Miniprotein binders against q6w4x9r395to579. Designs and how they scored, part 127

Target 1, 185 residues: q6w4x9r395to579
Amino acid sequence: GHCSLEGGSFVTTFDARPYRFHGTCTYILLQSPQLPEDGALMAVYDKSGVSHSETSLVAVVYLSRQDKIVISQDEVVTNNGEAKWLPYKTRNITVFRQTSTHLQMATSFGLELVVQLRPIFQAYVTVGPQFRGQTRGLCGNFNGDTTDDFTTSMGIAEGTASLFVDSWRAGNCPAALERETDPCS
Short names: E, the ipSAE of ESMFold2; O, the ipSAE of OpenDDE; V2, 0.75 times the mean of E and O plus 0.25 times the DockQ between their complexes.

## First folded at step 11 (miniprotein)

Design ec9
Fold by OpenDDE base, second read of step 12:
Structure ec9 (fold): chain B 185 residues (1-185), chain A 82 residues (1-82)
Amino acid sequence: as target 1 above (185 residues)
Amino acid sequence: STTRLRIEFRDISEEQAKKVEEIIRFEAEKSGVDVEFEYHDGRLTVEARGSPEAIQWFLYIVRIRLWWELEGVTIYVIKVES
């Protein structure tokens, strides 16, 4: 399964459902029992301009009982608040520079993350087949059905992205706004 | 069915306890979980009640929020009773 965060406010789920939202919070992208130690992948969005619609991804975070790995748009990688030199390796996670503009987080448990640093900070999440039907968060449920991707944290299927996205907030943040726009624009 | 959850924080300041309470109350309301708090002498105790699914999510998201927003706060005791 492949999930993408592109263009500042666009998300494509594991089931290939595209949607857009504007929020300035931290959101859970991926939660799964397949992630060890209560692991979760999260995305940090912030204001990138004056208007409410000017929001962008500024960091990606992998959080578990043992690690808090943050990849920021300024190319700083931290674990538990400490800056780390690349390549950085833990027990089952490795963060390294893939290209001049891309960082990669590789894991031993079937999660891969590629972060594009420039010109736009974007993220690409890949999970193995063992995650099928066992994922939750903004990346969806990876069950091959796009119609139920907007399932909230409480298991309620929503028709629009707004309530869906808000249910996956990791903070007390304002409600996200949904806008229907062409992903290519 | 109703599940009861007990969370205990130790060596927590009153200020930290207030922040924890704010976070937990927010998530409790969002997940449909009833919560009660007791703070005494550096110990904060949280009692939560809800459906098994609600309690499971509640506990998970609370951990996430605390890890993110309150560095240094540790959950010492968790008891789940069905």
Scores: ipSAE 0.319, ipTM 0.695, lowest interface PAE 1.4, mean pLDDT 91
Fold by ESMFold2-Fast, scan of step 11:
Structure ec9 (fold): chain B 185 residues (1-185), chain A 82 residues (1-82)
Amino acid sequence: as target 1 above (185 residues)
Amino acid sequence: STTRLRIEFRDISEEQAKKVEEIIRFEAEKSGVDVEFEYHDGRLTVEARGSPEAIQWFLYIVRIRLWWELEGVTIYVIKVES
C-alpha cells in the first residue's frame, strides 16, 4: 500500500482517502506491530515559511528503540542527533540519495520511505502486504475500506479529518484545524 | 473492565520528572486515562487506570514521546494488571 504527504499539508491514506489539515505538531504517520522494536514513522509539521497561516511538512522521522532517524527539509539526515553522510546504513535500514532531489529510506521489514527535498518537501510511504489491516496513524488503516480511514487512536471512526489528526499528535500541541475552502462569512 | 498500569522512573531529577508528568498528563487526557503521580527521592511513580485499549495506546504513545523528546529518561518498571 501507498500513502503520500504532498503540497505541504495534503495526505492520501493507504486506502486512497485524501484530506488536508492545519497543524503544528509531530504526528504518528504509521504504527504497526509489523514494525520492529516498537518502531513508528512520524511527520513534523510547522508553520509555512512563506505564509504563517499555513502549515507544511518539515521533517519525517523513523523512531525505534535503536534508531531516531530524522530527514529534514534542510536536507540533513541525523540518527540519534548526529548528522550522517549518505549512503547511511544500519542493520535493517539504509538511507540514500535516490536522485538529486529525492532521498530513500529502505528497510528489511517491508517499509519504504521516499522523501522529495526540492522544490517542495514531500513524503511517500510504501508498505508491503504484511501491513494490510495492521496500520494506524495519519496514513489510515490499510483495510481496503475508505469509510473508516479516519479511525482515531481510540478506535473511533470520524467523518472529519481534524479529530482524526488530533488523535495522532505526538506532542503537547494545539488542536489541528481542517482548512476551510469557502468560509460562509 | 478496567486495566491498571504502574510505571516507575528511577534516578530522575525534579526537572525531568516535571517534563515526564507534562507528557503523561497530556496523553492521559487524550486517551481517557486517569493518572496519579508520586515523586520522591529521585523516583517518579505513575499509576494509570483505563480501558484495556486506552491503556495499550497510552503506554505506546508515552514511550514514543519519551524517546522522541527526552534523553536520559529510562522506564525501570512497567506493571499491567486487568
Scores: ipSAE 0.653, ipTM 0.841, lowest interface PAE 1.2, mean pLDDT 85

Design gb0 (at its last fold request DockQ between E and O 0.63; V2 from the best seeds 0.00; counts 0 for: pae E 2.9 > 1.5)
Fold by OpenDDE base, fold request of step 13:
Structure gb0 (fold): chain B 185 residues (1-185), chain A 91 residues (1-91)
Amino acid sequence: as target 1 above (185 residues)
Amino acid sequence: SVLEEIAKTILEAVKDLVEAVKENDEEAIKRAIERLEEAAKRAEEAGFEKVAEAVERVIEAVRNGDEDPWIYLAVRYLEWVMEIAMRRALE
């Protein structure tokens, strides 16, 4: 399954459903029992301008009971808040520079993350087949059905992205919005 | 149903708890936790052990002073467990 966060506010789910939203919060991209140590992948969105529609991805966070990795445009930060030199390696995770503009987080448990740093901060999530039907979050449920991707954390199917996205917030934040245009794109 | 009632109670208490944490209202936090503990007990007695466990995770996250993501992750996990339980109850 491939999930992408592009253009500041665009998301394509594992089931290849595209949508967009504007929010300024941390959201769960991927929660799954297949992630060890209660792991989850999250995305941090913030304002990129003065308008409510000017929002963009600013960081990706992998968090588990053993690891905390924050990938932002400028640095990779770990649990203790220290910036790490690359490659950074833990028991099951390696973060390294893939290209001059791309970082990669490789894992031993079927999760791969590629982050484009410039010119636009974007992220690409890949999960193995063992994750089929066992994913939750903004990246969807990876079950081959695009029509149910907007299922909330409580199992409610939503027709709009905003309510779906808000369901997966990981902080106290304003409600997500849907806008026709994204000035950050 | 029994599960629906318990679920409603849990969700309301969780909502109150999250808000109390946001406002750093210690007394409100305490009250919400007590309500959740009671609900967890009811869930366990009704045979929904996983629900009870999930509730306890939320309580633990708050009591331990975990960072925000962990609290919300626990809540999302609870929601998931409840969803599964509800679905199974309808089958």
Scores: ipSAE 0.624, ipTM 0.846, lowest interface PAE 0.7, mean pLDDT 92
Fold by ESMFold2, look of step 12:
Formats: C-alpha cells, structure tokens, sequence
Structure gb0 (fold): chain B 185 residues (1-185), chain A 91 residues (1-91)
C-alpha cells in the first residue's frame, strides 16, 4: 500500500483516494497495531506562504515507546531529541540517505518512509500487506474501498476532507481553516 | 444501550481532560480522571474489557506527564476500540 504527502498539502491514501486540506497541526498519518511499541507515523504541517490557507509538510515523525524519530525540512534527523549522523540504525529501524535529495527510513515491521527534502519537502509511505484493513489516519484504512477513506477517528465517514483531517489532529492546534468537499480542489 | 451510555460519558470526560491538560488545570484534570476511572469500571463490568483498557491508557498518559502526541494517540486508540465495540453490538 502507498500513501503520499505532496506539495499544496496534497494527500493520496493507501486506497488511491486523493484529497487536499489546509491545516497547521501535527496529524496522525498512520496508526496500526502492526507497528511495534505503540508506534505511529505523524506529519507536521505549517504555514507555507502569505495566505493562512497555504500549508505544507514541514516534518514527519515516527513515534513509539522506544523512539521519536523526526525528519524535518531543515534536513536534520533526530531521535529522542538528539541529532543523528546518517546512516542511523536502531534494532528495527534504519534511516539513511537514499539520494542527495531523499532520505529513507526502512524498518523490519513493514513500514517504509521516503522523504524528499528538496525542492519541496514531501513524503511517501509504503506498508506491507499485513497492514491491510489495519490502518487509521490521514493515509486511510487500506481496505480497498475509496468511499470510506474519509473515516474519522470516531468511525464516521465524512464527505469533506476538512472534517476528516481535523479528527486526526495529534496536537493542540486550531481546526482546519477552509473546507474542501472535492479531493481534487 | 449500556455501551452507548458508557461511550458518551467517556467522550465527555476525554474532552474535559484534554482541555484541562491544555490549560494546566490540575483540579479539572483530577475530576476528569475520576470520571474516566468510573467509566472504565462500568465498561469492564459490562464486558467491554478492551474499552476499559483503552481508557486506562489515556489516564496513564496524562498521569505520567506524557507529551501531547501520546495523549492524542491514546485518545484515538480509545475511539477506535469503542467504534469496534459499537459495530459488534449492532450485529
């Protein structure tokens, strides 16, 4: 399954449902029992232009009871707040430079993250088949059905991206400023 | 249903807890935790063990002074567990 976070706050879910949102927060991309040690993948979005409706990805965070790996747009990788030289390895995670512009986080538990650092900070999430039907968050539920990819944290299918995205906030932040009803807008 | 009543109590207490943590209001935190502990006991007595466990995860995150992401992750997990329990009750 593939989920992407691209410029203009554009997301494509594991079931290939595209949408866009305008928010400034930390959001849960992927929560799954398949991730060890209560693991979750999160995305940090912030203002990217002069308009408050312009937001972009500024960091991706993998958080578990063992690790808090932050890959930020300033090209610094930290674990538990300490900057790390690449390649960086734990018992089940390796972070390394894939190319001069891309970093990769590879894991033994079926999660792969590729981060494009330049020209625009973007992220690409890949999960193995064991994750089918076992995911929640901005990347959707990976069940092969695009009609329920906007399922909120309370299990309610929404017709608008903004309500769906707001339900996956993982921080103290304002609700999404503008709403979208069409994922291609 | 009993589950719907328990879930309503949990959601109200979680909302109050998150707000109390945001404001660093120690007395409001204590009151919200007491409501959640009572709801967890009711959930366990009604046979909703996973709901009770998920409530305890939220309480523990707050008592340990965990960062905001952990509190929110625990809340989202609790919501997921409650959704599963409610879907099964409708079958």
Amino acid sequence: as target 1 above (185 residues)
Amino acid sequence: SVLEEIAKTILEAVKDLVEAVKENDEEAIKRAIERLEEAAKRAEEAGFEKVAEAVERVIEAVRNGDEDPWIYLAVRYLEWVMEIAMRRALE
Scores: ipSAE 0.420, ipTM 0.713, lowest interface PAE 2.2, mean pLDDT 83
Fold by ESMFold2-Fast, scan of step 11:
Structure gb0 (fold): chain B 185 residues (1-185), chain A 91 residues (1-91)
Amino acid sequence: as target 1 above (185 residues)
Amino acid sequence: SVLEEIAKTILEAVKDLVEAVKENDEEAIKRAIERLEEAAKRAEEAGFEKVAEAVERVIEAVRNGDEDPWIYLAVRYLEWVMEIAMRRALE
């Protein structure tokens, strides 16, 4: 299955559903029991210089109990805070320059990440069939096989929002640029 | 149902815990952890061992002083485990 983060603020899920994303935080992109050592893929978004109302991808992070691999729009790759020269290899992960404008993170556990560095920072996530129905995060649940529909009386959709988190925030972040703040507080 | 009652208690305590951590309120953190420990015990006694384990992961992330993402990852995992448990209970 394929998930993409493109055009600054757009996400296409593993179920091929596109949506627009606005926010300034680190978000959980993919969480799954199929990832070793409590692994998770995360995406960092920050304000774009093009528009005050827009946000763009600035880094992708793979975090596990063993590794914290950060690939930034500045073309820097770090693991646990230390800069690494490419190709960079661990036991189960290899990060290398696929083309002059693309980096690839290949893994032994069915996850592949391709990052476009130029002209616009974008990310493409590929997961193997073992991830079907076993993903959570911005990339979706991969084919909806485990999606519960909560229906209410009179056709009102209630209870789903209270049980499910709309935001996959992975940190304590400031309010988005467009969010109203009380000027008089 | 027992599971529904436990789930509500867990969700409220987790919300309080995350807010207390953000505010660095040691007393509020301690109270929220105590509520989560009791909820985990009740979940385990009711046969929801995976829910109890997921709650313990949240407590451990806070007690260990893990980086911010680990606390949030543990909370999202707990929400997922509770969703699975609730769906199975409806079968």
Scores: ipSAE 0.572, ipTM 0.792, lowest interface PAE 1.6, mean pLDDT 77
ESMFold2 (binder alone), look of step 12: mean pLDDT 81; pTM 0.783
OpenDDE base, look of step 12: ipSAE 0.613; ipTM 0.841
ESMFold2, fold request of step 13: ipSAE 0.319, 0.225, 0.307; ipTM 0.632, 0.535, 0.631
ESMFold2 (binder alone), fold request of step 13: mean pLDDT 81, 81, 81; pTM 0.783, 0.783, 0.784
OpenDDE base, fold request of step 13: ipSAE 0.603, 0.615; ipTM 0.838, 0.842

Design gb1
Fold by ESMFold2-Fast, scan of step 11:
Structure gb1 (fold): chain B 185 residues (1-185), chain A 91 residues (1-91)
Amino acid sequence: as target 1 above (185 residues)
Amino acid sequence: SVLEEIAKTILEAVKDLVEAVKENDEEAIKRAIERLEEAAKRAEEAGFEKVAEAVERVIEAVRNGDEDPWIFLAVRYLEWVMEIAMRRALE
């Protein structure tokens, strides 16, 4: 299945449901028991450089008990806080430059991430069939039913993207910014 | 069922814990942890060992002062474990 984070603030879930949100925090993009060592993929959003009222993707993070791989819009790749030269390879993960404008993180466990650096920072997540019905986060539950794609972290299906997105916050972001997590208000 | 009672307690306590962590409310965190500790003991006594283990991971992450992502990841893992346990109970 395929999930995309495009245009800075647009998301398309594994079940092909598109939505948009505003947020300036770290959000859980994908969590699954299929990811080793309590792994999770996270997305960092911040205020857009062009508009004070808009937000954009600024980094993607793969976090597990062994690794904290951060890929930022500035082309910096770190693992556990240390900058890495590409190609960077661990036992199960390889990060490399696919093209002059794209980085790829390939894994041995059925997860692939492609990050577009220019002209706009975007991310594309691919998961193998073993992930079907076993994903949680901003990319949805991958069960083939778009009516419950907005399942919150508490297992409740919501009718709006704003409640869904807020439930997947992974950081203790300032409360004053919470009002900006509702793009429809 | 016993699992349904335990699940309700866990989900309510987790919701309160997440809110308390976001607001750095130490007293609210302590109260939520106390409720989770009781729920974990009940889960263990009832034979739901994976549920008890997942609750303990949440408590440990908070008490150890782990970075926010780890606390929230532990919470999401607990929610997943609960979902699986509830589905099995309905079979």
Scores: ipSAE 0.034, ipTM 0.462, lowest interface PAE 6.4, mean pLDDT 76

Design gb10
Fold by ESMFold2-Fast, scan of step 11:
Structure gb10 (fold): chain B 185 residues (1-185), chain A 91 residues (1-91)
Amino acid sequence: as target 1 above (185 residues)
Amino acid sequence: SVLEEIAKTILEAVKDLVEAVKENDEEAIKRAIERLEEAAKRAEEAGFEKVAELVERVIEAVRNGDEDPWIYLAVRYLEWVMEIAMRRALE
């Protein structure tokens, strides 16, 4: 399955449900029992642009009991707070420069992350078939049904993206605001 | 069912715990942890050992003063397990 974080604030879930929001927080992007050492993927959003009226992805974090890998829009990669030169390899994770504008985090456990650094910071998450029906977070539940993609951390299907996004906050942050998926119609 | 009541108690207590941690309210944190400990004991006595384990992990994360993301991840995982348990109990 494939999940994308594009255009600053647009998300497309593993089941291809698109949505958009305005929020300044770290959000749980992907949580699954298939990830080793209580692993989770998180996305950091903050105010963007000259007027700071919009929010955009500024970093992606993979956190487990062993690693805290942060890939930021500043093109800095850290693990457990220390800057790392690429390629950076652990036992199960390798972070490397795929192209002049893209970084890739490859894992041995069926998760792959590609981060576009330029012209706009974006992220693309790929998970293997073992993750089907075994995911939670902003990327949805990967069950082949888009009608329940807005399932909150409490297992409740919500009608609005902002309530869904708020349920996945991983920090002390303000509530997210609703944004239309296609504001130009 | 016993599991339904335990799950309700856990879900309410973790919601209160998250709010208390956000507000740095030591007394509210203590009260939420006490409710979670009681629920964990009931879960273990009823044979739901994995539920008890996950509740204890949430309590430990808060007591250790773990970074915010760890506390939230532990809480969200416990909520997920409780939702699965509730659905199975209602089947």
Scores: ipSAE 0.121, ipTM 0.535, lowest interface PAE 4.6, mean pLDDT 76

Design gb11
Fold by OpenDDE base, second read of step 12:
Structure gb11 (fold): chain B 185 residues (1-185), chain A 91 residues (1-91)
Amino acid sequence: as target 1 above (185 residues)
Amino acid sequence: SVLEEIAKTILEAVKDLVEAVKENDEEAIKRAIERLEEAAKRAEEAGFEKVAEYVERVIEAVRNGDEDPWIYLAVRYLEWVMEIAMRRALE
């Protein structure tokens, strides 16, 4: 399964459903029992301009009971608040520079993250087949059905992205805004 | 059902807890935690050990003064566990 965060406010789920939202919060992208130590992948969005529609991804966070790995748009990688030199390796996670413009987080448990630093800070999430039907968050549920991707954290299927996205917030933040997306985008 | 009642109680208490944490209301936090502890006990007695476990994890996150993302993540895991339990109870 492949999930992408692109263009500042666009998301494509594991099931290939595209949508757009504008929010300035931390959101859970991926939660799964397949992630060890109650792990989750999260995305941090912030204002990139003066209008409510000017929002962008500014960091990606992998959080577990053991680690809090943050990859920021400033190319700073931290774990539990401490800056780390690349390549950085924990027990089952490695963060390294893939290219001059890309960082990668590789794991031993079937999660891969590629972060594009420039010109736009973007993220690409890949999970193995063992995650099928066992994911939730902004990246969806990876079950091959796009119609139920907007399932809230409470298990309620939503027709629009706004309430869906808000249900996956990981902080005290204002409500997210949404726009319709072109299926071809 | 018993689980539905427990779930309702947990969800309401969690909502209150999150709000109390947001407002840094120590007394409200304490009250919400007490309700959650009671709900966890009920869940355990009813055979929903995982629900009880993850309620305790939410409480622990708050008591430890963990950052917001971890508190919310704990809540999301609790929600998932409850959802699974509810689904199984209907099977």
Scores: ipSAE 0.673, ipTM 0.857, lowest interface PAE 0.7, mean pLDDT 93
Fold by ESMFold2-Fast, scan of step 11:
Structure gb11 (fold): chain B 185 residues (1-185), chain A 91 residues (1-91)
Amino acid sequence: as target 1 above (185 residues)
Amino acid sequence: SVLEEIAKTILEAVKDLVEAVKENDEEAIKRAIERLEEAAKRAEEAGFEKVAEYVERVIEAVRNGDEDPWIYLAVRYLEWVMEIAMRRALE
């Protein structure tokens, strides 16, 4: 399965449900018992452009009991707060430059992350078949049914993206913003 | 059912705990943890050992002073474990 974070604010779930949101928080992108050591993939969104209501992806975080790997739009890779030179390798994870504009995080446990650094920061998540029906977060539940892709952390299927996204916040942050348009412009 | 009562108590106590941590209200944190410990004991006595285990993980994340993501991840796993337990109870 494949999940994409593109165009600054667009997400396409593992079951191919597209949606968009505007928020300034760290969000749980992928949580699964298939990830070792209580692992989770998270996405950091912050304000972008000239409008205070516009937000975009600024970093992707893989967090486990041993590692906190942060890949930021500034092309810095850290683990547990320390900057790392690429290629960076741990027991089960390797982060390396795939192309002049792309970084890849390869793992031994069926998760792959590709991050586009330029011209716009974007992320692409690939998971193996063992993750089917075993995922939660912004990337959806990977069960082959798009009608329940907006399943909140409380197990409720929502019809809209805003309540779904808010349920996956990983911090004390404001609610995701509706895209604001000036009524007179 | 017993599980539905336990789940409701846990969800309410977790919500109170997260709010108390947000406000740095030590007395409210203590009260929420006491409610969660009682709910975990009740869950274990009713045979829902995984629910009890994941309640303890939430308590541990708060007591250790873990960074926000760990507390939220622990809460989301607890919610998922409760969802699985409730689904199995209906089988």
Scores: ipSAE 0.509, ipTM 0.757, lowest interface PAE 2.0, mean pLDDT 81

Design gb12
Fold by ESMFold2-Fast, scan of step 11:
Order: structure tokens, then sequence, then C-alpha cells
Structure gb12 (fold): chain B 185 residues (1-185), chain A 91 residues (1-91)
């Protein structure tokens, strides 16, 4: 299954449901028992435009009991706070430059991350079939049904993106705001 | 149901715990942990051992001084285990 984080604040879930949100926090993108050592993939969003008050993806983080790999929009890769030259290899994870504008994190456990660095920082997450029905976070539950892609951390299927996104915050941050026009009577 | 009451207690106590940790309020942390420990014992007695196990994981993360995002990850796993237990109890 494929999940994408594009255009600053657009997300398409593993079940192909698109949505947009406005928030500045670290969010749990993917949490699954299929990830080793309590692993999780997270996305960091921050303000991108002063005049528009837009938010955009600024970093992707893979965290486990063994590793804290951060890939930043400024093209810095760290693990456990230490800057790493590419290609960077661990026992189960390799981070390398796929093209002049893309980095890839390949793993032995069925997770793959491709990050576009330029012209806009974007991320693409691929998971193997063993993750089907075994995922939670901003990328959805990967069960083939888009009606429950906005499942919160408590297992409640929400109709709105903002409540869904808020449930997956991984830090003490403000609540996500929805960018919507006022409904007309 | 008994599990429904336990789930409500856990949800409220976890919310209070996360808030207390962020405010560095030691007395509020202690009160939230006490409620969680009681709820974990009730869950174990009712046969929901995984719920009790993950409640204890959240408590240990706080007691060990784990920082964000680990506390949030522990809480999200607890909520997931609780959702699974509730679905199975209603089958």
Amino acid sequence: as target 1 above (185 residues)
Amino acid sequence: SVLEEIAKTILEAVKDLVEAVKENDEEAIKRAIERLEEAAKRAEEAGFEKVAEFVERVIEAVRNGDEDPWIYLAVRYLEWVMEIAMRRALE
C-alpha cells in the first residue's frame, strides 16, 4: 500500500482517501505491530508561509527503541542526533540518495520511504501486504475501506480530517485547524 | 458493561496524565497514575490482560521519565489494545 504527503499539507492514505489539514506538530504517520522494536514513522509539520499561515512537511522521523532517523527538508539525515553521510546503513535500514532530488529509506521489514527534497519537500510511504489491517496514524488503517480511514487513536471513525489529525499528535502542540469556507444556508 | 466502565476510566485518566506530564504537575501525575493502576487491576480481574499490560507500559514510561514522542506512542498503543478488547467483548 502507498501513502503520500504532498504539496505541503495534502495526504493520501493507504486506502487512497485524500485529505488536507492545517497543523504544526509532530504527527504519528504510521504505527504498526509489524514494525520492529516499537517502531513508528512520524511527520513534522511547521509554518511554511507568513502571509498565508500555511503549514508544510519539514521532516520525516523513523523512531524505534534502536534508531531515531530524521530526514529534514534541509537535506540533513541524522540517527540518534548524529549527522550521517549517505549511504547510511544499519542492520535493517539503509538510507541513500535515489536521485539528485530524492532520498530513500529501505528496510528489511516491509517499510519503504521515499523523500523528495526539491522543489518541494514531500514523502511517499510504501508498506508490504503484511501491514494490511495492521496500521494506524495519518496514513490510515489499510483495510481497503475508505469510510474508516479517519480512524482516531481510540478506534472511532471520524467524518472530518481535523479531529482525525488531532488524535495522532505526538507532542504538546496546538490543535489542527481545518481550512474550510463557511457553509451557506 | 464492566469493560465500558474501565475504558472510560482509562480514557479520562490518560488524558489527565498526558496533561499533567506537560504541566510538570507531580501531584496530578500521581493522581492519574493511581486511577490507571486501579483500572489496570480491574481489567486484569475481568480477563482483559492485554489492556492491563499496556496501562502498565504507559505508567512505566512516565515513571522512567520517557519524553515525547514515547509517551504518546505508548498511549496510542494502549488505546488500540483497548479498542480491540472492546470489539471482542461485544462479539
Scores: ipSAE 0.284, ipTM 0.661, lowest interface PAE 3.4, mean pLDDT 78

Design gb13
Fold by ESMFold2-Fast, scan of step 11:
Structure gb13 (fold): chain B 185 residues (1-185), chain A 91 residues (1-91)
Amino acid sequence: as target 1 above (185 residues)
Amino acid sequence: SVLEEIAKTILEAVKDLVEAVKENDEEAIKRAIERLEEAAKRAEEAGFEYVAEAVERVIEAVRNGDEDPWIYLAVRYLEWVMEIAMRRALE
């Protein structure tokens, strides 16, 4: 399955449900028992420098009991707080420059992350078939049904993106605001 | 059912715990942890060891002074464990 974080504020879930929001927080993007050592993928959103009144993706974090890998919009990669030169390899994770504008984090456990650095910071998450029905977070539940993609952390299917997004906050942050998917009205 | 009572207590206590941690209220943190410890004991006695373990993970993260993401991840894991437990009880 494939999930994307694009255009600063748009998310498309593993089941191809699009939505958008305003938020300034770290959000759980993907939590799954298929990730080793209690691993989770998280997304950091903050006020946008490109658009004055909007928020945008500023960093992606992979956190486990072994690693805290942060890839930020300023093109710095850290693990456990220490800056790393690319390519950077651990036992199960390799971070490398795929193109002049893209970084890739490849793993041995069925998770792949591609980060676009320029012109707009964006992220693309790919998970193997073993993750089907085994995911939680902003990327949705990966069950093949788009009607329940807004399932909150408490297992409640919500009609609004803002309530869904707020349930996945990983910090003490303000509530997210709704955004329309169609910019034309 | 016993599990439904335990689930309600856990979810209410976790909500109070997260709010207490956010406010840095030591007395409220202590009270919420005591309620969670009691609920975990009841869950274990009722045969739901996996629920008790998930509760213990939340308490451990708070007591260790872990960074925000770990506390929230432990809470979300507990919520998922409760969802699974409730579904199994209905089977």
Scores: ipSAE 0.396, ipTM 0.706, lowest interface PAE 2.5, mean pLDDT 80

Design gb14
Fold by ESMFold2-Fast, scan of step 11:
Structure gb14 (fold): chain B 185 residues (1-185), chain A 91 residues (1-91)
Amino acid sequence: as target 1 above (185 residues)
Amino acid sequence: SVLEEIAKTILEAVKDLVEAVKENDEEAIKRAIERLEEAAKRAEEAGFERVADAVERVIEAVRNGDEDPWIYLAVRYLEWVMEIAMRRALE
């Protein structure tokens, strides 16, 4: 399955449900028992005017008990706080420059991440069939049903993206706003 | 049900714990952890071992002084484990 983070704040889930939001936080993008060493993929959003969005993706983080790999919009790759030269390889993960504008994180456990660095920082997540029905987070539950893609961390199906996104915050952050909504309307 | 009471206690204690960590309130952290330890014991005694394990993970993340994402990852995992347990109880 394929999940994308594009245009600053636009997300398409593994079940092809599109949504958008305004938020400044680290969000859980993918949490699954299929990820080794309590692994999780996270997305960092912050304010930006450059990408024609009120908030934009600024970094993608893969966190496990062994690794904290951060790929940021400034084209720096770190693991456990230390900058790494590419290609960078661990036992199960390789980060390398796929093209002049794209980095790839390939893994042995069925997760692939491609980040576009230029002209706009964007991310694309691919997971193998073993992840079907085994995912939680902004990328959805990968169960083949788009009607429940806004299932919160509490297992509640929501009709709005902002409540769904808020349930996946990985930090003490302000509540997300729905994209293109006026709070005073 | 027993599971519903345990789940309510866990959710309230987790909310208090996260707020206490945010405020660096040592006594509030201690009180929230004590409530979670009692809830985990009740869950284990009632046969909900995965719920007890998930609660322990939240407590460990706070005690170890782990970075914010680990605490939230443990909390979201706990919520997921509780959701599965509740769904199974209704079958």
Scores: ipSAE 0.449, ipTM 0.736, lowest interface PAE 2.2, mean pLDDT 80

Design gb15
Fold by ESMFold2-Fast, scan of step 11:
Structure gb15 (fold): chain B 185 residues (1-185), chain A 91 residues (1-91)
Amino acid sequence: as target 1 above (185 residues)
Amino acid sequence: SVLEEIAKTILEAVKDLVEAVKENDEEAIKRAIERLEEAAKRAEEAGFEKVARAVEYVIEAVRNGDEDPWIYLAVRYLEWVMEIAMRRALE
């Protein structure tokens, strides 16, 4: 399944439900028992320097008990706070430059991340079939039904993206403001 | 049901714990952890081992002193484990 973070604040879930939000926090993008060492994928959003009221993706973080890999919009890759030269390889994860404008994080456990660096920072998440029905976070639950992609951290299916997004904050940040609800559900 | 009572206690204690950590209230943190430890013991005694381990994971994250984002990840994991346990109990 595929999940995308595009155009600053647009998200398309694994079940292909698009939505957008306005927030400045770290959010849990993907949490799953299929990720080793208590792994989770997170997305960092901050205010855009170009627009007066917009927020945009500024970094993607893969966190586990072993690694904290941060890929930021300034093309810096760190692990556990230390800058790394590409290609960078751990036991289960390789980060490399796929093209002049794209970085890829490949894993041995069925997760793949591609980030577009230019002209706008965007992220694309691919998960293998073993993740079906076993994901939680901004990318949705991957169960083949778009009507419940707004399942909050409490397991409640919400009709609005703002409540859904707020339930996946990974820090003490202000509540996200949704500029519009995705009508595709 | 026994699981529903345990789940209610866990959810209330976790909410109190997160608020206490946010406010850096040592006594409130201690009280919330004590409540969670008792709930984990009840869950284990009732046969809900995964719920008990997930509660212990939240307690460990707080005691380790790593606030962001591990406490939030541990809480979300606990919520997910509880959701699965409750769903299975209703089958």
Scores: ipSAE 0.264, ipTM 0.626, lowest interface PAE 3.5, mean pLDDT 78

